# Miniprotein binders against b1l550: the designs that were tried, part 33

Target 1, 279 residues: b1l550
Amino acid sequence: MRLPEELLERARDIHSEAPSHRIKLDRVGSFGLKVPVEFKGFLLLAEADVWVSLPEGRRGVDLSRQVEAIYELSNPPKDPFSLCREAAISLLEKLNYADSSGVSIRFDAPLQDGESLKYYGVEISSIASDEIINKIRVEILGMTACPCTAELIRAYKSSEIAATHTQRSLGILEVSTKAEHPDPDKLASIIERAMSSPLRTYTKRPDEGGLVIRSLSNARLAEDVVREMIHLFLEEFGHLPEDTHILAAVRSMESVHMHDIYAERSFSLDEIRKEISSH

## First folded at step 21 (miniprotein)

Design lj7
Fold by OpenDDE base, fold request of step 22:
Structure lj7 (fold): chain B 279 residues (1-279), chain A 96 residues (1-96)
Amino acid sequence: as target 1 above (279 residues)
Amino acid sequence: YSPEYRKLLLEAFKLIREAMKLLREGNPEEALRLLEKAFELAQRAFELAEDDPFTRLALWLMAQIRELQAEAYKKLGDKERAKELKEEARELEEEL
């Protein structure tokens, strides 16, 4: 039952009341909203989180206005980059008591793999305050071949072609920048190129064999993958602002051990440039 | 990914926007006509969906249309039909 508008006018605005404890909150919002987006020509259903800051003098956030803000911008479906930025700005405009806002949009991004589609995970975010910070996180599975086992086998058999075990590895790139969101397909490509080989949805025997051979010929530790991701990122995205923050990580789902191998590096562009230049 | 699928959904989204406007303007009858057409388009898109992400979007849109139809019928005073449509929307959302 929608309460009559008259009852709404008589009701105290609970959200505008003074709180019992005057404490600022950093984020108050709605999480796990379903919103349509258009990603590179694909219409997709994404999950979205929307939030604003809450000043110490206000009891609550008008959550309905937050939801309205993103839905107004989501029909017609638009690219998630613009949606994030525009929604973050709109939240600040609509909720004038907030000094900061944020929007995060998550979905599985389609990537063409021959005649089929494969997917990688993407999270696109924008945080608005006195400035706008754009964030993107990409996760994609690839394949790694172990160089240590390869070396052991080579040493044992004196063979040029060293067999080794392969495993699936999850590569992660997260970028936070005052510039525009980096292209997630490019980030995904960096991750795949940093690994021993990409994964394929469908392979014929010759193609599968070729994929495995490529992986074996490009054996890499998890540490190698992360370093290669950083290297490739700097080559492609070195034009981003120096205060751009990056997380490069890999989780290797080991086939010979019951535990996974994880490696990461967090850095700013200025920091990593100084590090590389010092060697 | 079918160009026809995309076309159907974009048209459905358009009709939904127009229907929502009509609902705000107090014209639920015309809104219902548009929503019926939108549902047909979304259903056709669902049938054309080749993968889970596309199926889910179509289902979600169908559910949203049913919710809007329920709102329209409620404005018309047909509470029974509104309840039925809301239940159908819930069922569609459970498939997501």
Scores: ipSAE 0.609, ipTM 0.863, lowest interface PAE 0.7, mean pLDDT 89
Fold by OpenDDE base, fold request of step 22:
Structure lj7 (fold): chain B 279 residues (1-279), chain A 96 residues (1-96)
Amino acid sequence: as target 1 above (279 residues)
Amino acid sequence: YSPEYRKLLLEAFKLIREAMKLLREGNPEEALRLLEKAFELAQRAFELAEDDPFTRLALWLMAQIRELQAEAYKKLGDKERAKELKEEARELEEEL
């Protein structure tokens, strides 16, 4: 039932009332919305979070308008980068009491792996205020081979390729920039190249053997992976603004221990450039 | 993932947009005709979907269409059919 317009006129706008406590809120919105997107030609169902700031003098946010804003922009499905930016801007336009807005879109991104598709996790976000900040987070699984065990084995057996244990490792790159969102496929590639080897959805035995041998030949600590990720990132994305923030991280699901190994570095491009130049 | 799958869904999305416009304009009967066609397209896309992500999108779209159909029937005064379609939408969403 659409309430008769007459009843709407008599009802207090609860959201526009003064709150009992005059406190600004940073984010108020709807989380876990399902929205269609077109990612590199693939139509996908994504999860979306939409929010705005709430000034101290307003009791609540019109959540229905937030949902409408993103759904209006999601049909026809569009690329999630544009959707995030446009929705964030639209939220500020529609909710004029907000000084900031944000949109986050999450999905498993398809990546061509030979004749098959593999997937990696991606979160694309935009935060709008006086400026627009674009954020992208990529998570992809790879494989690492332990150099410590390899060295131990080498001490006992003279071999060019030392046996070692391997583990699955989750690589993470998060980039926040005033520029356009970095290409997540390139970020995923950086992560995979920083590890001992990528994971494949389907490997024939000979290919699997080759993958393992390559991993053994490229044994890396979690620390090595993070450093390599940073190095490769600078080569590919060093042209981004100096105030671009990066988180590079890896979580290795250790096969010989019950605990995971984690390593990370958070930095701006400016900070890393200064660090490298000092050596 | 096939070009046909993509084409079917994009056409369904187009029909949904048109149907939503018709619903806003107070033409639920014509909206229902478009939504039925959209459902057929989405269902065909579902049948063509090989991977889980593509299956999920098709199912989601089918659910959305059922919800819009329910809204249209509600505007026509057919509460019983609207309730049935809402239940179908819920069932489809539970498969997501």
Scores: ipSAE 0.604, ipTM 0.861, lowest interface PAE 0.7, mean pLDDT 89
Fold by ESMFold2, fold request of step 22:
Structure lj7 (fold): chain B 279 residues (1-279), chain A 96 residues (1-96)
Amino acid sequence: as target 1 above (279 residues)
Amino acid sequence: YSPEYRKLLLEAFKLIREAMKLLREGNPEEALRLLEKAFELAQRAFELAEDDPFTRLALWLMAQIRELQAEAYKKLGDKERAKELKEEARELEEEL
C-alpha cells in the first residue's frame, strides 16, 4: 500500500532535527554500493562505501545525496583512484554540514598470469577534510613452505627426503599517504616476491615441478615473509613522504594445522628506517 | 576479456548517459528507445563474458537499464509496466 502523497506535506524533516543524544558520529554513509570502474583497461564492477562525518546537532544524513555524489561520477567508467578522490570531494560539497568525507572502492584486480588472468584484492580509499589522505590495501595469495619441517627432514639424514609442507598464504600491504596511491600491481608484486613461490591459475607438469622446487628453495616463516615484504617495500617506495604509514601482514593457511598463522607489522617510513639503521 | 565485450559495454554506457539526459528533459519515449538498444548490447556482453567479474558487470548493467526503463514508464503513467521492470531488475541483481 502506497501512502497518500498529501501526508508528505505534513511530515517533519527528520534528518535536520537534533538527536535526543547530541553525539558526533565519525562515519555515516551508504556501504556496499555497486559502481563500474575502469582499471588498467578492464571494465569491472566494484563495491563502494561512501560516508561523511555527522555533527552532534544533526539527527541524520541525506543518504540520497551521498549516493548521488559517486554515481554522477561513475558513467562513463573511470579509473578507481580518480573516482575515489573526486567522489570524496563531491561529498563535502553536497553535504556541507560534514567536516570530513570518505570513499572506499574495492574490486578484484585482474593480473596477467601466462595466458590466463588471476585476481588479487584491492581496496582504494580517499578521506577528505582539510587535506586528502589516500589509502590502498592489496591482498594476494601466494605459496609458502615451512622451514622448520624442512630442517627436521634434512636432519633425518636422508638426501631422498628434501621436503616440507606447503600452503597458501594471504599477503597484505596497506599504505596510507598524502601522496598519490601506490600502484597496486607493484604492491602485489612485492607480496608475491616475499613468499616462497607465486600461486598460478594454470600450471603444466614441468611448471608445477618448478614451483615446488622454488618453494622448497625459499622456505619462509610467516614472520620472514612480513620482514621481506617490508624490505622490498622500502626499496621500491622509499621515496614516499616520511609520515606514510604501512601495514604488512601475512595469514598462512597451514596445511597441517586446524588454524591459521598470522604475522603483522605497522610502521611509518621514518620509524622503520631509524629501526633498521640502528643495527 | 574480449575487445567486443568492452566495445559493447562502452556503447551501452553511452546510451545510458543519453537516456538519462532525455529522462531529465521529460522525453521518456525516446529514452526508452535508447534503453532498449542499451539492454541488447549489455545482454550480448553478458553472453561474451568469460570470467565471473565480467559476467557480474554485464548483469549489473542489465539491471540498471531495467530500473531506468521502469522510471521512464512511470513518467508515461504505465505503473504496471514500471513495476514489472523493477521486479526484473531486482531478479537480475539477485544473480550477482
Scores: ipSAE 0.724, ipTM 0.917, lowest interface PAE 0.9, mean pLDDT 87
Fold by OpenDDE base, fold request of step 22:
Structure lj7 (fold): chain B 279 residues (1-279), chain A 96 residues (1-96)
Amino acid sequence: as target 1 above (279 residues)
Amino acid sequence: YSPEYRKLLLEAFKLIREAMKLLREGNPEEALRLLEKAFELAQRAFELAEDDPFTRLALWLMAQIRELQAEAYKKLGDKERAKELKEEARELEEEL
């Protein structure tokens, strides 16, 4: 039975009713939507979250309008940066009772690795209110070699290249800015350069040997990797607004321990510049 | 990832936009013709997909087309075919 359209018009608008408790909600929306995007010429399926604030005097959000807002903007597929920003703005326009909106888009970004593709994790977000804040999180795996074990082995056996254990390490850069989203490939490159070596999808045996030797020759603690990420970030992105917030982190999946090593620093660009200048 | 894959999907997306417009305008018959063509393009893209991310996009698009076809048949009064297509869409989404 199609409900007569007339019955829909007579139905109480539950969403516009006064709530039993007059409390503002910060985020109400649909999470885990699938949306197509075009990232650097690649058509990809991304996961998206869309939300708005809900005032204390309104019972609920019209979730259908939120979903429509992002889907209208996603065909044809567009870059996820523009999609996030435009959808966040559109949500505020369509849902006039909201004082803030947000969109987050997550996908595995393809990166050329010789003749093959490797992938890194990306989350692109925009939050709209009186201002627009753009956020990007990049996660990429690399390889680290332990300098402590290398030093122990060097002390035991005089070798030019000290053997050490190697492990996979997850590097994380998260940037929140009033400027445009930073380029995620540049962020991924910073993380890879901060580690002992990058990971390769397919290594020929000679290339594998070279990768390991490079890692051993560039042994780094998780702490070293985080500091190097910050250093390289300042060189590449030091032009961003001073109120730009950064999280730099590494999770090292140790091969000799059952636990991971984790290191992080959260900072603003103005804060870290003052810190470095004071030395 | 091939230029042909991209071309097929972009054309399918175009046909979907046109079909959605026709559905809004009350022309489900013409919408179905476009959606059939869009499905063929998406299926061919699926066959050309080399990696999981590209396979998933093609499958998702096929599912979306089946849902739109189900809507069109519902507007035409063919509830049985609409139900079948909605089930096919669900099956495709479960492969994602």
Scores: ipSAE 0.605, ipTM 0.861, lowest interface PAE 0.7, mean pLDDT 89
Fold by ESMFold2, fold request of step 22:
Parts: sequence; structure tokens; C-alpha cells
Structure lj7 (fold): chain B 279 residues (1-279), chain A 96 residues (1-96)
Amino acid sequence: as target 1 above (279 residues)
Amino acid sequence: YSPEYRKLLLEAFKLIREAMKLLREGNPEEALRLLEKAFELAQRAFELAEDDPFTRLALWLMAQIRELQAEAYKKLGDKERAKELKEEARELEEEL
């Protein structure tokens, strides 16, 4: 059903009214938009969320202007960092009643894996107000080997068998900073290096044996994977502002257990440096 | 993912930008000509796509082109053709 167009000129502008309850809202927007991006030479279909703050005195947001803010910038496709930042700034310009805006862009980032591609999860955000806060979350699968089982087998079999179980583990790094977004490939590399071995899409028998031997040589508890992520992160990104916030986590899908193991640490660079220096 | 896939899609995006300008300028007939070529390029890119992320982008772009074609036909007064193209766009997006 379509209503006559002339009714639009007589209807109230509901969005510009004051609401019945004058309560500020932190995020009002459009979520799950599909947008094209170009990431490191790959053209990808990403999912985007756009939002603004809504002051207590305004009943609604101009949703079409929000959607326009990101789509106007998405053709030609551009890198998701520029798109994210520019769209967040454009939202504040177009919706001048808001005191903050935000844009998130999610995609599976391709990595070359021999002759194939593998993928890891990326979510990029920019939140604009009187300053801009940049957030990035990276998730990538790797392989872990259990050191507790390895030690038990060593004690039972002495040096005759070097063995333990291996499993997929999902590593997570999330960074919130006033600086530019860290390179997601570097974050993914940190996660993979913290694990016992990387996970491959296709492995021939000689290479697969090498991955397993590497895993046994680098058996780590989930807790120590997180600690290694933090160590490697500080080596590469310790130059970021001291109020930069990081979350490092791992979820191991344990092959011999009925449930997952999870370990996590959140910190600011200021906080973690003080902690390490006290030892 | 091949250099040809990327080239086809970038040209399709360019034709879409030009078609959108023509629609704003009140020239839907010329916009339709560009959009038909853009659809052919996106369809060829879809056929070249080897992985799900690349098939998804090509399909999404095909759907966007059908929506723009529907807008062009609506401006020409052909509401039946516009409705058919919007339905095709919806069907393409459901394949995502």
C-alpha cells in the first residue's frame, strides 16, 4: 500500500519533537548495513553499523541521513579504516543535534595461506565526538597443544613418546585507542605466534607433520597464550598512547574435554607497564 | 580472487556512479544503458568468484544494480517493470 505524497507536507515531523520521557540515548542508528570495502587489494562485502547519540530533547533520529552518510562514501570502494572514520565525522556534520557518532565495519579478512586463502574476523570502529576513538577487534583460529597432558605422558612413558592432544583455539585481540587503528594483519600474526602453531587450510603430509611437531614444542596453557599475546602486543604496539585499552583472550575448543576453556585479560598500556615494572 | 574479478567489479562500481549521476540529472534512459553493462560485469565477476566472500559481493552488487534499474523505470513511468526489478533485487539479496 502507498499513501498519497501530499500527506507528507501536512504530517507532523515526529522526529524533531520532544519525547514524552526526556532521556538521552547513547546509540540510535542503523545496524547490519551491507557496504563494499577494499582491504589490502581485496574487494569485500562488509557489514556496517552507524549510530549517533540522541539528546534528551529530540524524539527521533533522521535514519535516512545516517544511511546516506556511509553509502555516499562507499563508492568507489575504499579501505574500511578511512570509510569508518570519514563516515563517523559525516554523521556528526549531518546530524548536528548529536554530541557523538559511531561507525563499525565488520568483514572476514583474507590472508594468503600457501596457494589458498584463509580468513580471520575483523571489526573496525570509529567513535567521534570532541575526539575520535578508534577500536579494532581481531579474531583468528590457531592450534594449541596441552602441556598438562604432555607432562603426564612424559612421566608415564619417560622420553619414549612425546605426545599430547591438540585443538583449535580462537584468539582475540581488541584495541581501543586515540591513535590510528593497528594493522589487523599484525594483530592476527601476534595471535597466531602466541599459539602452539598456526592453522592451515590445506596441508600436505610433510608440512602437517611439521605443524604437529611445532605444536608439541610450543605446548601452552590458554592462560599462557594470553600472556604471550600481551608480551608480543607490547613489543609491536607499546608506542601507542598510554590510555590505549587492550583485551586479549583465547577460547580453546579442547579435543579431550566436553567444554571450552577461556582466558582473558583487559588492561591499559599504562596499567600493564606498571604491573610488569613492579617485578 | 583474480585480477579480472577486481577489474570487472571496479568498472561496475564506476558505471553505477555514472548511472546515479544520470538519474539525478533526469536522464533515466542513459542510466539504464550503463546499468545493463554494469550488471553484465557484476555477473561475470560472480562467475569468476572462487570463495564465498567474493560471490557475496558480486551478488550484492547485482542486487544494487537491479534496484537502480527499478528507480530508472519508475522515473520513466513503467511501474510494472520497476516492481519486477525490485523483486529480482530482493531475490538476489536472499542468496547472500
Scores: ipSAE 0.725, ipTM 0.918, lowest interface PAE 1.0, mean pLDDT 87

Design lj7
Fold by ESMFold2, look of step 21:
Structure lj7 (fold): chain B 279 residues (1-279), chain A 96 residues (1-96)
Amino acid sequence: as target 1 above (279 residues)
Amino acid sequence: YSPEYRKLLLEAFKLIREAMKLLREGNPEEALRLLEKAFELAQRAFELAEDDPFTRLALWLMAQIRELQAEAYKKLGDKERAKELKEEARELEEEL
């Protein structure tokens, strides 16, 4: 049933009232918006969330202003990092009762893989208050080979068989920093280099054999994949502010197990440097 | 992903920006002419898209154009055409 338009003339402005229970809310927003972006020359359809804080004295958020804040900036399509940051700032300007705002943008990033494209997951965020915090999460699949099974097979009757189980593993890097967002392609590269072998979109039989041989010669525990991610991250991004927060993780779909293996470490740059220098 | 796909969509986005301005200025007839061309460009981009990410953007844009066309027809008093275009937009978004 479509309601008569004349009701709008007599209705209260519910959003600007005080609530019955004066409790502030941290995130009130519109989630799952479709927005166009341009990432490194690719036009993509991204998914965005927008939100603001809501003080204890305000009953509701102005939804139209939230959606307006990001869509006004989305045509022509622009770089998702700029869109994210600018929309977060615009939210605070348009919704002056909020003391913080946030924007998240998610897309599958194309990455050149020979003559083909492969894709990895990217989610970026900008959270604005008296300062701006930029967050990025990158997820990319790689190949891992189990060193424990490889050693067991080698030791079987002193066998000369070079074998172990291999599987797809999801590598994850999350970075939260006051600096600009790290380049997602560099984060994806760190994850892939920490794995036993990258995955390819198109492989001929000789190349496929090469990938498998590479993974067998570079067998790694999930724990050591995470450690290598951290090492490589520090080499490339150790210049970021000391309060930068990182999560490095891998989820391995172990081919001979009925369950996944998971390893994770979160840290600040200050924390991890002190830990490493103590050795 | 081709240079032609990108070129078609960027022109469609440009026509949409101008059509939205015309709608705000009370000129829905000229907005409709731009939106029809924008839809043609987005549809051609959809036909060129070989991968799901690029297909999804083209479909989404086609749906947005249909919504704007519906708004324009509503301003012209053609409620039946506006209703048809909103239904087409919904159908396009369901394919996403």
Scores: ipSAE 0.717, ipTM 0.914, lowest interface PAE 1.0, mean pLDDT 87

